# Designs tried in a protein design chat: VH-VL binders against C2 domain-containing protein 2 (C2cd2). Part 18

Target 1, 194 residues: C2 domain-containing protein 2 (C2cd2), of Mus musculus (Mouse) (e9q3c1r45to238)
Amino acid sequence: EPDELRRRESDTLLSWILTRDSWGNQWQAAWVTALNYEAEKRGGPLRLSFQKDPRPQSLQLTVEKVSSVVKSTQEKVVICHVVGETLQFLVSAGPASATGSECQLYDVHLSPFHLKVEFHMEEKREDIQIRWSFTHVPETAIKIQPQAPGEKQALGVNMLSEALEDLFKHLVNAASPSVFLSTKPTQVKEAQSL
Below, E stands for the ipSAE of ESMFold2; O stands for the ipSAE of OpenDDE; V2 stands for 0.75 times the mean of E and O plus 0.25 times the DockQ between their complexes.

## First folded at step 8 (VH-VL; framework fv_patecibart)

Design F2 (from C2 with heavy chain D103N D104P; at its last look DockQ between E and O 0.03; V2 from the best seeds 0.00; counts 0 for: pae E 6.5 > 2, placed apart)
Fold by ESMFold2, look of step 8:
Structure F2 (fold): chain C 194 residues (1-194), chain A 125 residues (1-125), chain B 107 residues (1-107)
Amino acid sequence: as target 1 above (194 residues)
Amino acid sequence: QVTLKESGPTLVKPTQTLTLTCTFSGFSLSTSGVGVAWIRQPPGKALEWLAHIYWDDDKRYYPALKNRLTITKDTSKNQVVLTMTNMDPVDTATYYCAHRYYNPSGEYTGAFDIWGQGTLVTVSS
Amino acid sequence: EIVLTQSPDFQSVTPKEKVTITCRASQSIGSSIHWYQQKPDQYPKLLIKYASQSFSGVPSRFSGSGSGTDFTLTINSLEAEDAATYYCHQSSSWPLTFGQGTKVEIK
């Protein structure tokens, strides 16, 4: 009975966290940080730089599977396998020696996308660590296009577009973004009730 | 501050050539990424883009009107000039010039951020 | 030529209510869309650039969203001064084009 009540409370908290815009705000920053880390680590003559996208994107995820792993009386891990409709990034690409004027900004979309999301909870903490990684599946389509293709483009833009897809796949598969979120809800809320 | 002002005749007869001048300050049309456009709005109707000139003198025209339009610049006078030939009553509109800035790195998006006040040009019937 | 279709053509709205205006592009334009407000007898003013970036000095009640072909301008609590015609504009491809406009009136 106590275990079921705690499980039900955890599932409610998980649902509440996944639907909040606050989580979505930190989500993007975590992606950008992790992807840029992997880009720096890889190196090479072609450099990608991921940018925070100021465009609002509602994070709409469908849960496929949920499982729990209890590591101790003080630590619980909940694993979700989720699918979303579209994941998008702003990516600046150019030769590693390039200045900003020689770089080209691209829009990159993945649709649909699949993630493994881990919620790490500790009894003593007032926050949850959320970590996730990309799950490669065949139906995910990647679309890469230059920003404003009718405008003046950076030198070599066509060659960069052709090279981008494999490099982007590598970086996304290697990245493991994470964020820490407070478990305390805002006392004033309207649209987030569920 | 960036400002633009349209000047030219407010009344023209059919078949005449319209010449409009956009005089601007607060920016240079020699700066890479800068452009100036002409946009018109017939009374009670939507905005229509007509022509654009880039800092490097590259020019773009609305295709259906390009044989009637000429856009030029005089960087030393801070002016952009639009010439539109063979005016017709359907060309009666308020004509605006507008500033935009774009670069391929995406720092600047190419929106029309500053507009002139507009000048109403009436083509008599 | 990329055609931008706005919906609705006009809307009469009670103050403090949410206003939603859509702009649909005839082909994908990424996020290269911009929104303008034009009050009666005034020149247009930029509100939102690049789908969702607020221009300087624009009240926070205005926001934009979307990518690809479907874009939305939202006024989350309509003020009397917001009565105007709103236009979307794409800069993805030449020729540059505008939507037909959406007139918003106070009910």
Scores: ipSAE 0.028, ipTM 0.584, lowest interface PAE 6.5, mean pLDDT 81
Fold by OpenDDE, look of step 8:
Structure F2 (fold): chain C 194 residues (1-194), chain A 125 residues (1-125), chain B 107 residues (1-107)
Amino acid sequence: as target 1 above (194 residues)
Amino acid sequence: QVTLKESGPTLVKPTQTLTLTCTFSGFSLSTSGVGVAWIRQPPGKALEWLAHIYWDDDKRYYPALKNRLTITKDTSKNQVVLTMTNMDPVDTATYYCAHRYYNPSGEYTGAFDIWGQGTLVTVSS
Amino acid sequence: EIVLTQSPDFQSVTPKEKVTITCRASQSIGSSIHWYQQKPDQYPKLLIKYASQSFSGVPSRFSGSGSGTDFTLTINSLEAEDAATYYCHQSSSWPLTFGQGTKVEIK
């Protein structure tokens, strides 16, 4: 019973953390950073550049499984599996040799998406490090659409979309984004708004 | 703390080969996501990227200088070496090595977050 | 290669004034632009990564914005210590390239 109670409390805490605005705001930036890094490293005939979607995204995340590892008396890692409904990115794509006019901006959606999320907690730290990775599951659909359908679609838009999908799949699997979430009391207002 | 330090000759004759060594600490080139780059800056001029090496030994070179550049790493020594052949006075510059990181906190960047102090290499007869 | 063009090349500014430096890419690079500060006889220091993300330890008066081809580095209130040359840098494609630099001097 005590262990179950602790687990429930932990789950509640994790759920709370995942719904915080600070987390949500940093989330996309971290993804963009990680994806761009992977894209840059990979290179290839297609150049990809990820951008933050300026549209507000509500992260509706569900925690499915929680495990914890005590690394030391002062360090604890909590791992959880998280499911979200929709993950959206903006991606500029074009031939690596292309001029700016040849790059097309795409909306990329993952639905649903599964994450492995790690919370690194240290007693001496006021911040919690959150690291996550994408887990591809068969039910995950990838949708790629030009952001501006009215722009002259190059004759090879379909081929580009397919190539982009495969490349994106690779990149999202390779990326390991992370953020630091502050636990300082100044964020109490955010907690109260939940 | 991550630190990098460039070492090598400060004077090179034309047509000779420049060999620079970047010795670093606070990180390992065995760590996934980590890279080290060489960047030079002629006196009073802009920065010019030369080469980059990743933890997995993947390498990138500035195309115009590709035939002259070789970048290698010795992970056990925490060193990255740049060789540049057929040096010319136009290659006179401060040469920097820089860390392009996956930091221990799990953040990635395509930027160079930490630089060495640089070493001025003068090419003169 | 992607050419980054900064504007202006030089700026003399009174302390406490706002400084704006622009960087234009020859092609779209999304957000893969980074900003460095280089003081005389020093190595470049990272200020902003990926257009708008402040690097650790960077004063809040520094900010970055932009996407695609047009980017801006802003110093909200210039301090004397901010006298330096600022460089934009793109990591969107190989080869990596830098802007020509913007020198900021204090009046």
Scores: ipSAE 0.020, ipTM 0.613, lowest interface PAE 5.0, mean pLDDT 85
ESMFold2 (binder alone), look of step 8: mean pLDDT 92; pTM 0.943

Design F3 (from C2 with light chain L96Y; at its last look DockQ between E and O 0.02; V2 from the best seeds 0.00; counts 0 for: pae E 10.1 > 2, placed apart)
Fold by OpenDDE, look of step 8:
Parts: structure tokens; sequence; C-alpha cells
Structure F3 (fold): chain C 194 residues (1-194), chain A 125 residues (1-125), chain B 107 residues (1-107)
């Protein structure tokens, strides 16, 4: 039942979840998985393969517009909008008919990024499912750069980058990443930091 | 303004499948938290919840009728469809679709704030 | 499933009198009870949500109370327009269920 106490509890839980190390470690992997799924699903003349950028990412997140849906006494969904500074990926792109050696690797950056995030909570479960989707906003900039531009590709790099940008926009919008976070207490009580 | 309207056959023969469509406006099933339910009421009897579908395509069915019920949504058309197989005269009822209430505070309730006018479905030979 | 039992099933009441309808749940549902008014040949209208919260536009003469298993809908001063069947509904657990209804008639 909606009351201030429950709302506070939900907010606390949300904050706790977002601060978990497991969240930080899994969410990018989930993105990669989702993007690859969408890329494969879409098909086309370009073959795209996403991978995690090994470089550290700034995951400073701002939470906005928190709401909750009570499905039952045992089921609750918390919904919020999350804004982050930068999302980074690596993407291998090349002709669908090409071999892996003919693909070019690109750095992809989204800045800032806006997400709609849903936290699915069930009392009987020891984990929380987090699902999110990308929301395109006008201020979101997409930067795509070849990681190792070859001399032979220099003339076509801009055109390919533009095409890739459009495709990436589509894929990001279509992707629906999800992760499961365990709520089991670990040796480090992460909740104590709240 | 939220509105819902039920449409479909008003007469169904026994053993046939009923297909009802709820067409709504004023909200979208793409909006997180939104849900639409089907509720029926036999003439002169109480209300009976049948099924519920959420924005995330989560579905709930009345257990006793689960095997007969299918609820689906078409977000692009603002429609929710209920199918019920193997209809029987006992299934004669006014069928309602209803919108799940949410408040401005961000709480989505289990109450149904807006209902369609209902459609009477008679099952008869 | 959670069974909601209303009482009484029927009552005939003189205008301006107080009407009390009870709804008992077979198990505790906290405050996850809602009340609807259904007039003849109309769809149900939400009156009270979560036991005691009035829905928008509902006259102040309607109120709800209770928690756990026992809930009450009260019409403080019955108006002629209040002739209807009233239903309680629980959203605590699936499947959602309704009471059998209480028909209120005007004398």
Amino acid sequence: as target 1 above (194 residues)
Amino acid sequence: QVTLKESGPTLVKPTQTLTLTCTFSGFSLSTSGVGVAWIRQPPGKALEWLAHIYWDDDKRYYPALKNRLTITKDTSKNQVVLTMTNMDPVDTATYYCAHRYYDDSGEYTGAFDIWGQGTLVTVSS
Amino acid sequence: EIVLTQSPDFQSVTPKEKVTITCRASQSIGSSIHWYQQKPDQYPKLLIKYASQSFSGVPSRFSGSGSGTDFTLTINSLEAEDAATYYCHQSSSWPYTFGQGTKVEIK
C-alpha cells in the first residue's frame, strides 16, 4: 500500500541497488549482450559485434522520477529514470560477407545517457531483476571513432562512422538489457553505506 | 481523459472461442506501471476478475480459467485482447476492461479507476 | 484465493440514514481493499482505494475503514442516488477477487 514509509523504503532499496558492485560490473555486460542480440536480429549489410570497453567508465548516476507499482504483497516494481555521464562500448563493424579480419573496431560513446530503469522485486526471490531501456534525448551525443584507423580506411571512415551512428542509435533504442542482482548479504554489508 | 471500450461478438455458441478487444485512449501500455484488466459479471451476479496485462507484458490469469484465457496487448493500437476458449452458457456475462489506477505521487494501485461500459456476451446455442 | 465476504447482502435504507457495509477477507490483506459502486446498468465506479482513501470526485459522505481482515464502507447520510450495489475488491494477492456485493435500496 502506498505510504510515505514504503516510498522511503523503496528509495532506500533503489539507492542500495545502484551502489552495489555487482550492478556496476554487470550492467555493461548486459548492454553488450542486448546490443549484440539486436544487431543480430536486425541483420543488414553490416555486421556489428559489441564488446565491453575495458577502460574504466564513469558511472555517476542520477536518479529521477521514481515510481512504484505494487502487483501484489509479494511483487513490486520500482521504476525510475537514470541519467549517466558516459557509456562506452567497442564495436566491430564490417561487411556481413566479410571475415573477421576485415572488420574495423570502433570506440562508441554516449554522453549523456538517459535510461528508464525497472526494478522487479519479489519477496520469494533472493535476487532482483533490473531491466532498463535507453531514452534518446536531444542532448545525447554519440561519438564513434575508429580505435586503430588504418591509412586505407581514412577516406571512408567518416561515412562509415555516420552510418554506424545511425545504426547504433537504432540498436540502443531497441535494446532491453537486464541483470539479476543477488540480495543475499555478502561479507561486506553494502547496505550500511546508505 | 482515460477511456476504454469493449468490442467483440455479443453472441457466442457453446465450445466456441470468444475474442474481445479493449480499445483505450488517454494512456499507453508503453507507460511503465500501466495495466489493463478484464473483469466479467454474470447477470445479477458479482464481479469476477479474469486477467491482467501490464506494460511489461506480464500477464495474470484467474487460475480456474487460466487454460481458457489469453490476454495480449497491441501497444501501437492501444488495444488489449482477451480470448476465452470453450465458451459455455455459464460464461454469459458482461465483460469489462478496466484501467489500473495510478496517482500523481507515482504509486500504481491495484484498484481499477476507469472502466469500459462493458459488453454483454451471451453464450447460447 | 482470498475470499471476500460482504455483509449484508441486501439492505433497504431510508434516506439520510447511515449505511454500513462490511467486507471480511479470508486472510489478512493489510489495506489492499477497494470499494466500488455499481448502479443498475452501469459499470462499477471506484469509491475508496486502500481501505480509507477516497477516490477523486467521491462525495464526502462515503468513507472506508479497516485493516487486516475486516473492512467497512460507510455512507454517512444516504442519498437517493446512492442506491446501488457495492463491491469490495482485494489487490493484495493474485488472483484479485471481489466480494459478492451488497445491494443498497432506498425505502
Scores: ipSAE 0.288, ipTM 0.753, lowest interface PAE 1.8, mean pLDDT 87
Fold by ESMFold2, look of step 8:
Structure F3 (fold): chain C 194 residues (1-194), chain A 125 residues (1-125), chain B 107 residues (1-107)
Amino acid sequence: as target 1 above (194 residues)
Amino acid sequence: QVTLKESGPTLVKPTQTLTLTCTFSGFSLSTSGVGVAWIRQPPGKALEWLAHIYWDDDKRYYPALKNRLTITKDTSKNQVVLTMTNMDPVDTATYYCAHRYYDDSGEYTGAFDIWGQGTLVTVSS
Amino acid sequence: EIVLTQSPDFQSVTPKEKVTITCRASQSIGSSIHWYQQKPDQYPKLLIKYASQSFSGVPSRFSGSGSGTDFTLTINSLEAEDAATYYCHQSSSWPYTFGQGTKVEIK
């Protein structure tokens, strides 16, 4: 019963978040920001720059594992593990010393993908902080495709794709994006009452 | 609105340690992707980047000055502190703190979008 | 580290004429170049980020272009208030570096 309660609570929070306009407007930018931060911090010979995809993208997330609930006198944190069907990024890649003609745009797709999601709630706040991070699992497929494979190929596609995939995995595992979502009192009461 | 302000001594003797405080508002260093940098400008000369601190407490220093610089933050006070040891008259400059943030497209730019007004530090006996 | 070289160091320009300032990087930096304006006795202000993207509140007469190693800042019709020193700044790799500056004065 305790596991069922934790799952219901996690499902309720996840469902509420996924339907917020503020979530839809912020989640991709937050992820791209976190990834570019990690790329800049790491440095190295291969330069990656993540871009927000102007095409709309909604995550389809479901709870896969029992959540953990951490409470203090002033804070409640719900931690759950979720799976998503597909996630895509636009990535510019090339050697750090490259001329503009040596940089190439790629579409990078992950399917399926797994996240650890934390919902941070405080009684005195009118917002909820959502923080998430990637969980690596063997079944996650990464597909990397250049957007213009013929005209801008200064680098060997296989060599760059191998280095790109390894670096992408590293950055995704290191990034921990977050957003703050404003709340509606009625919706917050429903989520917190459990 | 994002604002930053530098404070600290304006006159320092050679060999002394300079401590500068950047007090800011309109953002938090607990926000992912946010950072604060220190940049100086000797009179009549170009801008020189000195140090940067990220929201996750990762730190970067200009290599030639790394042994003289320490950057720290106090998130609860909205402050970033730069300490520079063994000051020399060549270090006379206006010292700025500056904010770094992502734009609406989610790109974490290295651009310094908001600057403090700067504080002139003179190093003389 | 990446050296940024601006040209010219100084120019005196008649009002309403076009000003062009160049910045050359010692190695490719893609589009990771940013431009700042510093008026006398003031702090620097961001004008252009990522080679060509105008920062909020910047007059449309300011524009930037370039990629790789060669970049330009253009002021299409110089106003008296544009008298300042202009700096380019690269964020492609640590340490971050600035150009030496270009001083623009009104004739």
Scores: ipSAE 0.006, ipTM 0.567, lowest interface PAE 10.1, mean pLDDT 80
ESMFold2 (binder alone), look of step 8: mean pLDDT 89; pTM 0.911

Design F4 (from C2 with heavy chain G110H; at its last look DockQ between E and O 0.38; V2 from the best seeds 0.00; counts 0 for: pae O 4.6 > 2)
Fold by ESMFold2, look of step 8:
Structure F4 (fold): chain C 194 residues (1-194), chain A 125 residues (1-125), chain B 107 residues (1-107)
Amino acid sequence: as target 1 above (194 residues)
Amino acid sequence: QVTLKESGPTLVKPTQTLTLTCTFSGFSLSTSGVGVAWIRQPPGKALEWLAHIYWDDDKRYYPALKNRLTITKDTSKNQVVLTMTNMDPVDTATYYCAHRYYDDSGEYTHAFDIWGQGTLVTVSS
Amino acid sequence: EIVLTQSPDFQSVTPKEKVTITCRASQSIGSSIHWYQQKPDQYPKLLIKYASQSFSGVPSRFSGSGSGTDFTLTINSLEAEDAATYYCHQSSSWPLTFGQGTKVEIK
């Protein structure tokens, strides 16, 4: 079965890369950075600021589909479509004119979530770029909960919830975080085989 | 159905800048692995590849022309634009844009599976 | 830059005869060769990808073979509608290059 074999090879690559300390230390920060960039680029009446969640979060990813693009004999991109069970962000939100004390913290959950993960590999380099982005699926539920019960800033409860959800959905779909991970010579050869 | 169509001026004077737009439908340049190329064919002569752009904005140019060529994309408008500066009568050709092969099983190929109809650009005084 | 040299430049062939077109690469390109058909006054159409894989909708009379530096496109029973110019194209290395073309006409 060619499709099953490609999936097994991609699971090995994904597992190897995602067990590195550099990945574990970087993926959430990279996502937060990309989301904040999109928030500032978009602008608008609602100010959002994403924060790294100090609570442990494990990306439990299952590979659904794998493919690759060979750009040259030395350049390859492996593309994995994956699904995860739960993803959480911490978001500070308030009117664009607000000071920090007028902003409210929210927990935002997505479950399930679907990602496109690209592994950009070049044989002569000792690093690999991992880029990923959200894919929209109808089954993804987004849930927004204030951390401080019962308090809303200057926005009405219905308007804030709808505006925040729309803005969050836009930013998540627009962001494409990335990280560069160092590889070893044997690991570089393993990555090239995929 | 995947389609591409070239548009732009058909007559250009020497030294002017040519801007060609490839407008497409049936695919998105945000899809991983997808690319669009520009290829030209002087009258009665062979095909010549000019430039290529991938979904991740990786761009490649024919080396002898790289200082005259710029390829860009606008994914929201389904467009790829080629700009070629300092046109000369030898640049008279039919200009094609072409799509890279992609199947829904995730196999990406380096062949150009769908081509636009082409637009003849004549460079003369 | 990889040069692709096609042979012959031109063929005039009676219907039902076999047509063989060769493409020779200046260095090894594995199977990264593709074949296109361009009928008069039309845009090119993909026939064969990766040396031997037929593209969707291509008649079975078209086939490709070869690897390394020597590649062949075969039309095993020429039809009148096959009058066209045929190009090979390599995707092994940048810059991408095409052969000079082989024009096939019906006698």
Scores: ipSAE 0.347, ipTM 0.720, lowest interface PAE 3.5, mean pLDDT 83
Fold by OpenDDE, look of step 8:
Structure F4 (fold): chain C 194 residues (1-194), chain A 125 residues (1-125), chain B 107 residues (1-107)
Amino acid sequence: as target 1 above (194 residues)
Amino acid sequence: QVTLKESGPTLVKPTQTLTLTCTFSGFSLSTSGVGVAWIRQPPGKALEWLAHIYWDDDKRYYPALKNRLTITKDTSKNQVVLTMTNMDPVDTATYYCAHRYYDDSGEYTHAFDIWGQGTLVTVSS
Amino acid sequence: EIVLTQSPDFQSVTPKEKVTITCRASQSIGSSIHWYQQKPDQYPKLLIKYASQSFSGVPSRFSGSGSGTDFTLTINSLEAEDAATYYCHQSSSWPLTFGQGTKVEIK
């Protein structure tokens, strides 16, 4: 029954999902996983390895352009655009032929970032699959800098940073992160915060 | 500007397999929410939905014809292909591909808002 | 499957007269009914979506109403160009189905 769930308001659920602690915890991990996958897949002269930035990240998200696709009585997809302030990663980069010790660690920041997010909801499931993709917008700034203090801003470093930026742009656009978020009630009902 | 165009053989012999291609422009099947369906219409008769494919490659078939129908997409080519096996004269019809999408307001339209011109397929020995 | 039954199958109408076409669903489908206009040798064109919402570019003389099982397409003042076959279509459940069509001719 493709249209039976069409009338169901998704705003509350969407808001609830986005406020979940588990979402926040899984979100960055999923990005890292996806980026590493794409990096490995692409290959090239530079070897990249992404990892989660241990520093707290802003998860202030704005949701807009919400739409719903009902496939059946049991299947509903909510699609929305999400804007966040800053996305940050750590990236180790070096020549593909280099050993791990020859790689340098960089801070990578996207600000602001725009995403297209899909919430796959199935009535028979106790979790929601969340999938998203990066949308490049002109206002998105990418900042890459060596993590180690005191790094010389030599021409070579700048060139590498530029190359890394281009590569990162490609990878983030290609990445398709996803998470499964449990909707099972916990002792502390996060939905009550709505 | 969304457009769809059906292509394929216009004459098929009984028991043969029909392969139709819907080539579209103005949208992408990589876009979330997008769907393309095949609908046929025998001469002088009503419309009959056959199959539907979503952007995420999820598919739906008319149950009575499910075993004969296969719908696939090639997002890179902006094409949707319908195959129908064991064609019979009763399958003679104009075959349409049609588009589903959500409007600018974000409301999904389950109706088929844009259609191809259709292609007449005659099944005859 | 949901069976859509239109009434009448055919009607000949004088220009400027009101045309009413009904579509009855074999079970309740809420508002998940859509109306198409098909002129000879043309593809169907969407007129009304979800029982009562006019599609973009559709003349105001076309309107739809109804809910549940009974739906109506109305042309309040028939124009010569409105000669066509009209189909109702439901998207409430799989498989998607269409009515048998109502042919409207101009007297």
Scores: ipSAE 0.035, ipTM 0.646, lowest interface PAE 4.6, mean pLDDT 86
ESMFold2 (binder alone), look of step 8: mean pLDDT 91; pTM 0.936

Design F5 (from C2 with heavy chain Y108S; at its last look DockQ between E and O 0.02; V2 from the best seeds 0.00; counts 0 for: pae E 12.8 > 2, placed apart)
Fold by OpenDDE, look of step 8:
Structure F5 (fold): chain C 194 residues (1-194), chain A 125 residues (1-125), chain B 107 residues (1-107)
Amino acid sequence: as target 1 above (194 residues)
Amino acid sequence: QVTLKESGPTLVKPTQTLTLTCTFSGFSLSTSGVGVAWIRQPPGKALEWLAHIYWDDDKRYYPALKNRLTITKDTSKNQVVLTMTNMDPVDTATYYCAHRYYDDSGESTGAFDIWGQGTLVTVSS
Amino acid sequence: EIVLTQSPDFQSVTPKEKVTITCRASQSIGSSIHWYQQKPDQYPKLLIKYASQSFSGVPSRFSGSGSGTDFTLTINSLEAEDAATYYCHQSSSWPLTFGQGTKVEIK
């Protein structure tokens, strides 16, 4: 097991990883992948398809708690609780039997969002696997709105929105997105700039 | 309060498969960092680690017994199950399940802080 | 696997005397050694974690020291209730291993 010095290094590494551009660029993609996976798995009368919101998202994350688990001298998991301000996605929703033209596109926002993030580190690996899960907290608000301007919120749309919200909550809670970040020396220089 | 209790047959015939269940309370295997292990102790002998399962379903086995051991968890039931195939009289031992120490402060977990009372399994014809 | 060798295997000690048990690892394990006390017909109880950290509820007369390959469990003043077998355990590398145990009896 690593000594105390190694633990400190891990904290630094964690902070570095969370600030990396690769993380920022990949985490939403991973979310989308995970959500689509869960949506497909769940099935049902409503088909959902998630995609990345093309609008720039500021990934402002706050780390609340950090812990570590040493599995061996070569394997370590760092766990942290992360809070973010807003998570946004695009979701296409329609009947499972519908053609693509019958699907409606929605903006989905989660604010604030809480994550449990696990960093899997192995000595023999040049990459770090980051896995995270969504933790629903009472203060998390979910906002779903049609992306297309001017679509009259028909009463039916509200019901659909509620159903979609519930479904989305389920999917987000079930999703287990992950990314791999390279720890190659070129990226280490980025850590030194912090 | 963390508690663990082993259950299963106390008598097994040679070549049969042993199935032991560890039922625990006071913690969840859904909690990151948590692990449960099986450890056995032949009468009058030392402790021998057998298997370990983590919250993330990562599993570890004693290499010499790896082919005979299977460890699984049911998080919803707060249970960990150990199966050991092809039992032999030499496998007669008290079998313990144990909780690996988890510190929320971020300290590494290595020690087994809480153990079950153990169950004596005798392998005999 | 990492082999832990305890010394001695057996000690008969008068109450209030100091007891020293050593554990030697076949390779360096840093501080990833733990000590357990096992009384007859009981499960092992954690005494010391990571070489020197006392576990909650453990009497102050128990202490641990060492790093690398050589570790020591010390009972500063042996009490009658301390009659037990003591095991060192390493968590540095898989597979997890234990020492062969040191039996401490009261004279």
Scores: ipSAE 0.198, ipTM 0.725, lowest interface PAE 2.2, mean pLDDT 86
Fold by ESMFold2, look of step 8:
Structure F5 (fold): chain C 194 residues (1-194), chain A 125 residues (1-125), chain B 107 residues (1-107)
Amino acid sequence: as target 1 above (194 residues)
Amino acid sequence: QVTLKESGPTLVKPTQTLTLTCTFSGFSLSTSGVGVAWIRQPPGKALEWLAHIYWDDDKRYYPALKNRLTITKDTSKNQVVLTMTNMDPVDTATYYCAHRYYDDSGESTGAFDIWGQGTLVTVSS
Amino acid sequence: EIVLTQSPDFQSVTPKEKVTITCRASQSIGSSIHWYQQKPDQYPKLLIKYASQSFSGVPSRFSGSGSGTDFTLTINSLEAEDAATYYCHQSSSWPLTFGQGTKVEIK
């Protein structure tokens, strides 16, 4: 019952977060930001650039495991391990070393996928930080397809496909995107006049 | 809204150590992908990148100046500090700190999207 | 170290005319080039990121293009307030580097 109650409370928090407009407007951009940072930091001859997908995408997440850590009297961290059905990214890839190199846009799908989601709550703040990261599991299938099927292959496409998948896995596993969501009601708290 | 402001001495004697502080607001260096850089511009000359620090404390320095530069951060104070040793009159320049691109959508880039106003540091005896 | 060479160093242009500035990288940098405007006694301001993406609040007369080693910043109809020095900057490899600048004046 204690485990069930904790799970129900975490499910409620996750549901609340996922229904907020600020979450829906920010989660993909935050992931793209974190992935591009990891790509810039790593460098190398194969360059990836992640793009925000203009098509609507809503994460459908199921809680697998819940824990919480109270760090101080003013700060609480709740950690959830979740699984989702599908996740997709738009990725531009091409060699960085040669003049006239072609870049190709790819759709990358992960199914199923696992995340560690952290909710950082600080009493003094009027927002909550949500940080998440990909959890590497063997059953996650990664499918990489050129967005424009039928395009002629660039030189060395077979080697680039393997390298692209390995690099994508590395970047996704290294990234830990985050957003801040306001906990303040739409009504602004009354304050003293100046 | 992202802002940065440089502070420190405006006059330094040759051989002294310069310490510049970049105080910022509107972002956190705890956010993945965020970085702060120092860039200088001698009077009438081009921009020159000096140092960069990432949120995970990964640091980069302009190689020819690496032995003279130290970049650190204090996330609790929202500050990034640059120390440059053995100052010389050729180091006279306006020193800027700059943020990596950031907007409300969380999008980021390798560009320096927001700059401080800059602080002129003159090195003379 | 990747060297960025801008051309021309200086350009005097009649208002409403087109301004074209090029930036050539010493090796391929993909699209990891960014453009800044610096007016006299001001800090630089970002115009274009990743070769062709306009930064927020930048007038539509500014555009960028190119990939690999050759990049172009275009001002389609020069206005008086566009008199400034323009810099390209690459973020492909460390150390980060800037072009030498292109000064644009109103004729």
Scores: ipSAE 0.000, ipTM 0.501, lowest interface PAE 12.8, mean pLDDT 79
ESMFold2 (binder alone), look of step 8: mean pLDDT 91; pTM 0.940

